# Designs tried in a protein design chat: miniprotein binders against q53ft3. Part 179

Target 1, 195 residues: q53ft3
Amino acid sequence: MFGCLVAGRLVQTAAQQVAEDKFVFDLPDYESINHVVVFMLGTIPFPEGMGGSVYFSYPDSNGMPVWQLLGFVTNGKPSAIFKISGLKSGEGSQHPFGAMNIVRTPSVAQIGISVELLDSMAQQTPVGNAAVSSVDSFTQFTQKMLDNFYNFASSFAVSQAQMTPSPSEMFIPANVVLKWYENFQRRLAQNPLFW
Below, E stands for the ipSAE of ESMFold2; O stands for the ipSAE of OpenDDE; V2 stands for 0.75 times the mean of E and O plus 0.25 times the DockQ between their complexes.

## First folded at step 18 (miniprotein)

Design U5 (at its last look DockQ between E and O 0.37; V2 from the best seeds 0.00; counts 0 for: pae E 2.5 > 1.5)
Fold by OpenDDE base, look of step 18:
Structure U5 (fold): chain B 195 residues (1-195), chain A 83 residues (1-83)
Amino acid sequence: as target 1 above (195 residues)
Amino acid sequence: SPIQEEFEKLMERAEWHFEWAEHYYEMGDKEYALLYFEFAARVFRKAAELAKKNNDPESYKEAIEYAEEAQKYAEEIQKELEK
């Protein structure tokens, strides 16, 4: 349902589903990450009246996770960019992710997406410094990210004839990625800060 | 009163959404602006309902006026996105 993109890194399309309504991406070497893009894959929309709350978790000095609400994704806003570089000194917030017994390497952060009612989402306030504020940094990041994503996705492209049956794996059609990319480019062209 | 405190918290949250909606609109992120204006409208309406239950017509009127304003902006942005 969701993808996660870091500039200069491989796109993550396989979220760990930790609950029926909760998904998690691991972000290794999170200290080098400035921005993260969270996006819907376009395979499954949110149900009517629902969206996703996007959280960031990093280990504190004691190795305990600190969770912060970054923002939201919805059917109307299927992708968003968040700045995470300045969040290391932030205060933790309430989050829907319980004590995840995930053995965390100290350098690994997490992006969590919680599928929630829009009414519930409206009751939440993201951290202010997670919003992208500069057009220039955003444009540069976005272009690099898009190129990286496209290159990464295309590297895994196989024809149906080349596919081996793997019932345990989910496959994303290349046209879904292309449509996402085209939509993203269109929106970027219209507004460099459309995230 | 606890009810008044809850009302004020709702108004502050709705105002936060409204301000961020304006910010995103200025930045050109119309989709997020729309979302946050919708959130603002929802929370202002919730505040209005609370005021109504508390028999506070002045607070009710204030919250409804802000809800209508947020809704108006949301509708305008929606129309822009449909062009």
Scores: ipSAE 0.547, ipTM 0.843, lowest interface PAE 0.8, mean pLDDT 84
Fold by ESMFold2, look of step 18:
Structure U5 (fold): chain B 195 residues (1-195), chain A 83 residues (1-83)
Amino acid sequence: as target 1 above (195 residues)
Amino acid sequence: SPIQEEFEKLMERAEWHFEWAEHYYEMGDKEYALLYFEFAARVFRKAAELAKKNNDPESYKEAIEYAEEAQKYAEEIQKELEK
């Protein structure tokens, strides 16, 4: 039903379902994470009148979880980017993940999604500035995706001296990928909304 | 009084949603702007219900007027998203 993406990491699409209406993603080495994307996979929408409250949990100095409301996802807002850098010092809030108040390894945080009535979600206030504008976040994630693609594609580049002829394979010189990358960066800087 | 304190808490929560809705609209996130205006309207109506139960017509009128303002913004944004 849900996905969770951290820049530079493999996307997670198989949440731990800890209750019928509660889903959790583990985030190891959370102190290196600045932003997280939470999104609906699109195959199973929320029931009418319901949505998802998104929480972030980190262990305190004693290893006890501290849960903070980041914001929401709904059928009308199915994807959101949350800034989690700097939340480690935040105060915990009331939360529905009672079974998740156990001591954990200090370097692992969690993203929790609780499916709730919209009326109940309206009674909650998330930590300020956690949710990032979709326009700015689209630009940031697009830039990170382009960097990742360039690094991935260039790792398969073959120099002319190393090439073995293969009639069935298409060959792309590495400089073509670099030129595409440079052109796309230039276009994005000029108009981040050109999509 | 405890009832007046609860009313004020509801009004503050709804105002928080309303202010964030305006912020998201200015940033171009119309989907979040819509969501937060709808949340503001819901919480203002909850405050109005509390005022009605408490036979407080002045507080009822205040809360309903804010709820209707939030709903109007939500409806306008919904029309923008449907284009």
Scores: ipSAE 0.422, ipTM 0.803, lowest interface PAE 2.5, mean pLDDT 77
ESMFold2 (binder alone), look of step 18: mean pLDDT 89; pTM 0.877

Design U6 (at its last look DockQ between E and O 0.49; V2 from the best seeds 0.00; counts 0 for: pae E 1.8 > 1.5)
Fold by OpenDDE base, look of step 18:
Structure U6 (fold): chain B 195 residues (1-195), chain A 83 residues (1-83)
Amino acid sequence: as target 1 above (195 residues)
Amino acid sequence: SPIQEEFEKLMERAEWHFEWAERYYEMGDKEYALLYFQFAARVFRKAAELAKKNNDPESYKEAIEYAEEAQKYAEEIQKELEK
């Protein structure tokens, strides 16, 4: 349902589902990460009146997770970019992920997505410093991200002749990815902050 | 009063959404601007309902006026996104 992208890193499309309505991505070496993109894969939309609250967690000096609300994704806003650099000094917030018994290495952070009612989302206040404010940094990040995603996706491209029957897996035609990329590039050119 | 405190918290939250909606709009992120204006409108309406229950017509009027303003901006942005 969700993907997570860090510039210069492989895209993550396999979130760990920790509950029916909760998904988690691991972010190794999080201290080197400035921005994260969270996006819907487009396979499953949010139900009507629902969206996703996006959280970031990092280990504090004691190794305990500190959770912060970054923002939201919805059917109308299926992708968002968050600045996670500098959040280390932030205060923790209430979060829906509880005590996750995930053995974390000190260098691994997490992105959590909670599927919630829009009305519930409206009752929450994201951390202000998670918003992307610089158009230039955003544009650079976006280009790197797009290139990385395209390269990643294309690396898995196989011809129909090379496909092996796997009924449990869904396949996306390469042309769909290309069309997405072209559309994204066009929108980016029109508005660097369109997402 | 506890009700007044809750009302003020709702108004502050709605105002936060409204301000961020404006910021996102200025940055060109119309989709987020739309979302946050919608959130602002919802929370202002909730504040208005609370004021109504508390028999505070002045607070009700204030909250409704802000809700209508937020809704108006949301509708305008929605129209822009549909072009």
Scores: ipSAE 0.612, ipTM 0.870, lowest interface PAE 0.7, mean pLDDT 85
Fold by ESMFold2, look of step 18:
Structure U6 (fold): chain B 195 residues (1-195), chain A 83 residues (1-83)
Amino acid sequence: as target 1 above (195 residues)
Amino acid sequence: SPIQEEFEKLMERAEWHFEWAERYYEMGDKEYALLYFQFAARVFRKAAELAKKNNDPESYKEAIEYAEEAQKYAEEIQKELEK
């Protein structure tokens, strides 16, 4: 029903269902995460009059989970980007290396989605710094994905002379990938929400 | 009074949704703008019902006017999304 995406990580599409109306994604090494995307897979919509409240959970200094409302997803807003970098407790102190802050005992945070009535969701207010300009974050995230994909695909490019014939295998000309990259990048700059 | 305190909390919550709806609209996120205007309207109407039950016509009028404003914005945005 739901997916969870962190830049630089594989998308998660297999939420742990902890109740009939509650779904959870684990986020290991959560202190390195600045933004998370939560989205509906599109296979099962919310029932009419319902939507999803999206929470971020991390362990407090006593090891107990602390849940904070990030915002919402609904049939009319099926994906959203949430900033979580300002929501975590820091335990680090200043040290002489500044730039080499090594995490030695990482803890696992969670993204929780609770399926609720829209009327109940309206009675909640998200934490203030979790609200994100989705256009700016979406554009930056999307541009990084485009660059990553193009560089990855290009690293496997070979010329016709370098290939061995393989009729059971499908191939994509590198020029098709480049054209798609350039067109997508142009369209993204014109309308970040076109896709 | 506890009823007046509840009314004020509902109005503040609805105003919070309304303000964020405007912000999302200015940022180009019409889907969130629509959602937050709809949430604001729902909470303003809840505040109006409380004022009506408490026989407070001035608070009722205030809450209903804000609810209708939020609903009008939501309807405009919904039309934009359906194009």
Scores: ipSAE 0.570, ipTM 0.860, lowest interface PAE 1.8, mean pLDDT 78
ESMFold2 (binder alone), look of step 18: mean pLDDT 89; pTM 0.883

Design U7 (at its last look DockQ between E and O 0.65; V2 from the best seeds 0.00; counts 0 for: pae E 2.1 > 1.5)
Fold by ESMFold2, look of step 18:
Structure U7 (fold): chain B 195 residues (1-195), chain A 83 residues (1-83)
Amino acid sequence: as target 1 above (195 residues)
Amino acid sequence: SPIQEEFEKLMERAEWHFEWAERYYEMGDEEYALLYFEFAARVFRKAAELAKKNNDPESYKEAIEYAEEAQKYAEEIQKELEK
C-alpha cells in the first residue's frame, strides 16, 4: 500500500504491518538521514473518508521510543517529503503505536503510517516544519535519485562484444539510460513540476 | 469553564491548520494547501457544534464564519487542481 524512500538508499515497498491499520518502515542509521519520502504505491487507495497519519520514531537517550507526527498522506496528497533532521531530540506527539509489539534495534528509527478517518486526522497537529515544499525538495531529492539510478544501471553495462545470446532476455543499450538521464535533468531544470 | 476551554482548543487547532494551508499555498504545494484548508474547516465546524450545544451564539457565529472561509479556499484550490 505504501512506499518509503530515502536519498541514496533502495526504496522500501514492503512495510511491516503491525496492525490491520498500522504500517511501519525501519530506517537504519537514521542519524545520517535528513529527508524521507512517504508515498502510496497506487494499487490500494484509502477508503473514502480515510487517510494516513505519518509518524517518525527514534530512540531517545535512554533507548525509549519517541514518536512525532510528521504529517499526512491522502488520496488527494499521495506523496509527501518530510524533513527529519531537526526532530531527533524533539518532544513526542500523541500517537497510536505505543501499545503495539514492535521489534526494535538500538540505532533504528521508524516511519509509522496509521490509517485513520479524515475527521480524526484533522484533530492532530504535526510537529512544526516537518513537511516541506515539494517544489524545492523534489528537485533536490529527484536529482540525487536520478544520479543514483544512472550509476546503478551503468554498473550492469556490457559491450556488445561481451554479450551472451539469451533469447528469453531483453537488453537495453547503456546510452539509452544516459539519454533519458540528460533529458530528464533538462526538464527538471525548466519545470520542476512537470511530472 | 471546561466547555469554553475545549472550544478554544478546537479553534486554536483549526487556526493552526488554516495558517499552514496558507503557507503551503504560498510555497506552491496546492495539494497540501487543499488538505489543510479542508482540515481547518472540519475542526472549525466541530467547534461550532460545541458552541451550539453550549447555547453560545457568538462563538457559533465565529467558528462557522471561519469554517466557511476555509471551505471557500479549499474549493478554489480544488478547481485549480482539476484544470
Scores: ipSAE 0.499, ipTM 0.839, lowest interface PAE 2.1, mean pLDDT 78
Fold by OpenDDE base, look of step 18:
Structure U7 (fold): chain B 195 residues (1-195), chain A 83 residues (1-83)
Amino acid sequence: as target 1 above (195 residues)
Amino acid sequence: SPIQEEFEKLMERAEWHFEWAERYYEMGDEEYALLYFEFAARVFRKAAELAKKNNDPESYKEAIEYAEEAQKYAEEIQKELEK
């Protein structure tokens, strides 16, 4: 249902479902992460009147998780970018994830998504410093993300002569990826928040 | 009074949503602006309902006026997104 993306890292599409309405992504080496993108995969929409509250957790000096509400995703806003750098000094908030018995290494943070009623979401206040405040930061993040994706995809590029028959797999021409990238770059230049 | 304190908390929350809606709109994130104006409207309405139950017509009027303003902005953004 959800994906999580960090610039320079592989996309995560397999959230750990910890409850019927709760999903968690692990973020190793979280101290090096400035921004996180949370997005809907498009396979399953939120039910009518529902959305997702997005939380971030990091271990405090005692190794205990500190949870903070970053913001929201909905059918109308299926993806969002959050700044998680600097949240280490923030105060913890109430969160729906309870005591997660996940053995955490000190360097691993988590993104939690709770599926909730929009009315319930409206009763919550995200941390203000999690919002992407500058177009420049957003653009830089997006560029790094796109470059990473392009580099990743291109690393799997093979010539037709190098292709082995695999009827169970679909192949995408490299030119399609390039065209997508160019189009995305153009749109990003016009409006950094076009998605 | 506890009711007045609750009303003020709702108004502060709604105002927070409203302010962030404006910020997101200025940043060009119309989808988030829409969401937060909708949230603001919902919470202002809740505040209004509480004021009504507390027989405070002035607070009711204030909350309703802000709810209508937030709703108006949400509707305007919705129309823009549908073009």
Scores: ipSAE 0.653, ipTM 0.886, lowest interface PAE 0.7, mean pLDDT 85
ESMFold2 (binder alone), look of step 18: mean pLDDT 89; pTM 0.882

Design U8 (at its last look DockQ between E and O 0.29; V2 from the best seeds 0.00; counts 0 for: pae E 1.7 > 1.5)
Fold by ESMFold2, look of step 18:
Structure U8 (fold): chain B 195 residues (1-195), chain A 83 residues (1-83)
Amino acid sequence: as target 1 above (195 residues)
Amino acid sequence: SPIQEEFEKLMERAEWHFEWAERYYEMGDKEYALLYFEFAARVFRKAAQLAKKNNDPESYKEAIEYAEEAQKYAEEIQKELEK
């Protein structure tokens, strides 16, 4: 399971699964977006030897999707920031999404994640202008992402008195999320690229 | 020849990954540096396997030396991340 974050917008954690191994997030009003963060939610890692190829798709002048490979996420690199501001008129990449991810409106782009073998991912080369090179921009974006995630997760907090029995569901104590947030912030301040 | 052309494309792809691994390392992104060195090593080894299948020992030696260099950088970075 994956998340997608754009600065100033709510985090998306409910990807559309369009195949067993393919997941999509919609990006409405994509022309105003400069960067996107893609991350693993972390409940279940990729199987051994696998990872995720991350694509950006925007509609061309005819409304047809143009897909570009941004980069990768793996168990060893579970989140990444990609620059998309320079991609909205570029050449398409070879991609695994076929015709199944058509854009329905001219202002909606997509982030696609394809779960693939690492050997297959190694045969792909991302578009070079999607790489993020500024540590200051990375740190600012990461802090905003951290705050947004914490605020989102904590908005669902309930006391034990408010809970109803649900034996088929798992629960996480809210203080675990707070502890993770505090630890992450401390580590980010010491080394912005620790993660 | 078609085999030599495939070998050269694999070497170019592996070099692309290797150079981006170095750039990510200089930017401080050790996790991406590790990933891209590992990808470079995988593609260099694929090129070496092609050269071996084609009985081309000079190309084999070149590809395997680069694969081992990329692997060594990856192992060093892995140790840094474990601290």
Scores: ipSAE 0.635, ipTM 0.878, lowest interface PAE 1.3, mean pLDDT 81
Fold by OpenDDE base, look of step 20:
Structure U8 (fold): chain B 195 residues (1-195), chain A 83 residues (1-83)
Amino acid sequence: as target 1 above (195 residues)
Amino acid sequence: SPIQEEFEKLMERAEWHFEWAERYYEMGDKEYALLYFEFAARVFRKAAQLAKKNNDPESYKEAIEYAEEAQKYAEEIQKELEK
């Protein structure tokens, strides 16, 4: 139902379902993470009148989890970017995840998504500094993500002379990826929220 | 009074949603702006109902006016998103 993306890392599409209405992603080495993207996979929408509350959990100095409400995802807003780097010293808030007996290494944080009524979500206030505070921050995040993708894809590039015939495989010319990258950068520069 | 305190908390929450809706709109995130205006409207209406039960017509009027404003902005943004 949900995915989680950190720039420079593989996308996570398999959340741990800890309850009927609760999903959790693990974020190893969370101290190096500035932003996280939470998104719906598009396979299952929220029921009418429902959405998701997105929480971040990190271990405090005593190893106890500190939960903070980052924001929301809904059918109308199926993806969101959250800044988590500034939350590492924040105070905990009320959360629906209770005492999770997940063996946590000190370097692992969690993203929790709770499926809730919109009316219930309206009764909550996210931490203000979790929102993408500027278009510039969003642009920087997106640029890093794009660069990572481009570098990853280009690392598999081979010349035609180096290709081994594989009739069952489809190949995409590297120049197509480059054109996509350039077009995306142009669109991003014009409107960082063009999608 | 406990009722007045609850009313004020609801108004504060609704105002928080309203302000963030404006911020998101300014940032170009219309979907979040819409969501938060809708949240604001819901919570303002809840505050209004509480005021009504408490026989406080002035608080009721205030909350309803803000609810209507939030709803208006939500509807405008919804129209923009449909274009």
Scores: ipSAE 0.636, ipTM 0.878, lowest interface PAE 0.7, mean pLDDT 86
ESMFold2 (binder alone), look of step 18: mean pLDDT 90; pTM 0.885
OpenDDE base, look of step 18: ipSAE 0.601; ipTM 0.866
ESMFold2, look of step 20: ipSAE 0.564; ipTM 0.853
ESMFold2 (binder alone), look of step 20: mean pLDDT 90; pTM 0.882

Design U9 (at its last look DockQ between E and O 0.31; V2 from the best seeds 0.00; counts 0 for: pae E 2.8 > 1.5)
Fold by OpenDDE base, look of step 18:
Structure U9 (fold): chain B 195 residues (1-195), chain A 83 residues (1-83)
Amino acid sequence: as target 1 above (195 residues)
Amino acid sequence: SPIQEEFEKLMERAEWHFEWAERYYEMGDKEYALLYFEFAARIFRKAAELAKKNNDPESYKEAIEYAEEAQKYAEEIQKELEK
């Protein structure tokens, strides 16, 4: 349902589903990450009246996770970019992910997406410093991210004839990626800050 | 009163959404602007309902006026996005 993209890194399309309504991406070497893009894959929309709350978790000095609400994704806003480089000094917030017994290496952060009612989302306030404020940085980042994502996704493209039955694996049609890319580019062209 | 405190918290939250909606709009992110104006409108309406239950017509009027303003901006942005 969701993808996660870091500039200069491989796109992540396989979130760990930790609950029916909760998804998690691991971000190794999170200290080198300035921005993260969270996006819907376009395979499954949110149900009517629902969206996703996007959280960031990093280990504190004691190795305990600190969760912060970054923002939201919805059917109307299927992708968003968040600045995470300045969040290390932030205070933890309430989050829906509970005590995740994930043995984390100190260098690994997490992006969590919680599928929630829009009404519930409206009752939350993201951290203000997670918003992307600079158009120039955004445009450069976005273009690099898009290219990286497209190149990465395309590298895994196989024809149906080349597919081997793997019932345990999910496959994303290349057309879904292309459609996402085209939609993203269109939005970027219309508004460099569309995320 | 606890009810007044809750009302003020709702108003502050709605105002936060409203301000961020304006910021996102200025930044050109119309989709987020729309979302946050919608959030603002929802929370202002909740505040209005609370004021109504508390028999506070002045607070009700204030919250409704802000809800209508937020809704108006949301509708305008929606029209822009459909163009």
Scores: ipSAE 0.666, ipTM 0.890, lowest interface PAE 0.7, mean pLDDT 85
Fold by ESMFold2, look of step 18:
Structure U9 (fold): chain B 195 residues (1-195), chain A 83 residues (1-83)
Amino acid sequence: as target 1 above (195 residues)
Amino acid sequence: SPIQEEFEKLMERAEWHFEWAERYYEMGDKEYALLYFEFAARIFRKAAELAKKNNDPESYKEAIEYAEEAQKYAEEIQKELEK
């Protein structure tokens, strides 16, 4: 039904089902995680009028679980990216997992998904609305990629006095790369989806 | 009064969802924008129902107008997603 992905780790598709309507993924070494992707596998949709409330749980200094509502997934929004780096010291949220059988260690957090009525989900407010849009994450990735390309290309810059003739090679002046980079960034700032 | 306090809390929650729906729409996340406008409309309607039960026509009118606006935005976004 659900998948959970952390950058640099294998995707998890085998949630621990702790109740008929409640699913959990373990996140080892959670202090190193900034974002988590929660998504529907596409094999089993939510029943009509229902969706999923997504929670993050981490052990506090006493080893007790602290739960926080991250946001939602639904048939109409089947995938979402949640920022969890700022939540590891936050206040707990109301949550439905209190009686569930959860195996905890000091360095393991959890993602919990509770299947609920949409009317019930509407009454909940996520902590700081930790969900980031896939568009926002794509924009961040694209800007990081542009920075990387510019830095890489700039590391090969030479002055005209340093150049040697090479008729089999094509050359691009460094200022062309910079101008392209600046123009592309400006267009992204105006419309992240301009292409 | 407790009923007026409950009404004000419902309106605050609905406004929170409405504002985030607008932010998600500006970010291009039409799916979350739709979801949050629908959530806002649901909560505004709960506030209107409370005002109606309390014979408060001014509060009822305010809540219904916001609910209908949120619903209108949701319907427009739904049509955009179906295109």
Scores: ipSAE 0.381, ipTM 0.774, lowest interface PAE 2.8, mean pLDDT 78
ESMFold2 (binder alone), look of step 18: mean pLDDT 91; pTM 0.904

Design V1 (at its last look DockQ between E and O 0.59; V2 from the best seeds 0.00; counts 0 for: pae O 1.8 > 1.5)
Fold by ESMFold2, look of step 18:
Structure V1 (fold): chain B 195 residues (1-195), chain A 93 residues (1-93)
Amino acid sequence: as target 1 above (195 residues)
Amino acid sequence: SVEDLLKQIEETLKKAEEATDPEELRKLLQEALELIEKLAEMTGDPELRKEVERLEWHIEWALRYVEMGDIEYAELYIEFIERVIRKIREKLQ
């Protein structure tokens, strides 16, 4: 139902469903992550009148989980970028995950998505550091789009030994996709608004 | 009066939902913020104050997302304000 994307990593599309209405993604090595994108895959929409509250969880200094509300996704707003780098010093908020048996390791953070009534979601407010500026979010979204494209295209790469003739199909060497990706990243770093 | 302020907030937000210009949207949301602040000043009942605090949360988030250029996400918070207002009205009945 959901995807989770961190810049420079493969997209996660297989959430662990820990309850009928609760989904989690593991974020290993979370200290190196500044932002995360949470989005709907488009396969299963929220039921009418419902949406998703998105939480971030990390262990505190005593190993106990600390959950913070990052924001929301809905059928009308199916993706969002959240900043998580500042949350490691943050305080917990009210959240729906506290009583559940969720599989985790002490050094792995989690993104939790709780499917809730929109009226219930309206009773909550995200932590103040979760939003990103439009310039930062555009640059990071664009980088994530490029990462996603490269990973997607690379999943169709075949070796010369695996190639099957197909007269109606055109092929490109995988390295030209990588070269395009590297050149575009360089140009974007020089001028995020070059387009 | 509380009901008059709630009506003014709703009317302002309806205009905001229809706005196509980000600067117009920002001005309308700033007007809504001022009305919500007036509502907060009129409120002594603890239950009503909690709901008005939620209005303050959402209008501040909406304004922040407009400032950040994410108009579509700002609209989500406008919907949340409208849902909280509906809840306030149910409590006043």
Scores: ipSAE 0.564, ipTM 0.845, lowest interface PAE 1.5, mean pLDDT 77
Fold by OpenDDE base, look of step 18:
Structure V1 (fold): chain B 195 residues (1-195), chain A 93 residues (1-93)
Amino acid sequence: as target 1 above (195 residues)
Amino acid sequence: SVEDLLKQIEETLKKAEEATDPEELRKLLQEALELIEKLAEMTGDPELRKEVERLEWHIEWALRYVEMGDIEYAELYIEFIERVIRKIREKLQ
């Protein structure tokens, strides 16, 4: 359902589902990360009236996780870029991941996505310095990348009706993601400004 | 009245959602902000005040995202405002 991208790293398309409505990506060596992209894969949309609250967690000086709300993703805004470098010295906030049992390594941060009602999301306040301008070169790159991914992947989408009786969901073969990634990397290597 | 202001805000945001130019969108959001500020001034109930402050926060972020060229996120915060308005109305009953 979700993907996570850090510049210079492999795209993550397999979030750890820690609850029915909660997903987590691990970010090793998080101190070197400036920005993170969270996006929907396009396989499964949010249910009507729901979206995703995106959280960042890093260990404090005592090794305890510090969670901060970065922002949101929705069906209408299926991807977002967040700056996390400036958050590493920030204060923690209330989060929905307190009860999760995840073994953490000190050098590993996490991106958590909580599927929530839009009404609930409207009651939350992200950290201000996590927002990234779309004018930023990285933002432009990421947006084009995500658009490319979505367009490519969706072209191979198969309705559930074509697989099993249920017309409400679309399925994309796992290998499509890999093919996209490989093609994208190839193009990027040939021309970093191919978009 | 509070309800009158809420309606004006909603109408302004409706126009904003239909805006085809970023500058027009910005202008309409700015107008909405002014209306929200008026609403804040006339709100005495602490619980209601918190919700109005939330409106202020959302509209400001909407404006920021317009400035950053992220119209989709601005639209998200417009939607948030609409949802908070519903909550305000529920509290007024």
Scores: ipSAE 0.187, ipTM 0.658, lowest interface PAE 1.8, mean pLDDT 82
ESMFold2 (binder alone), look of step 18: mean pLDDT 84; pTM 0.823

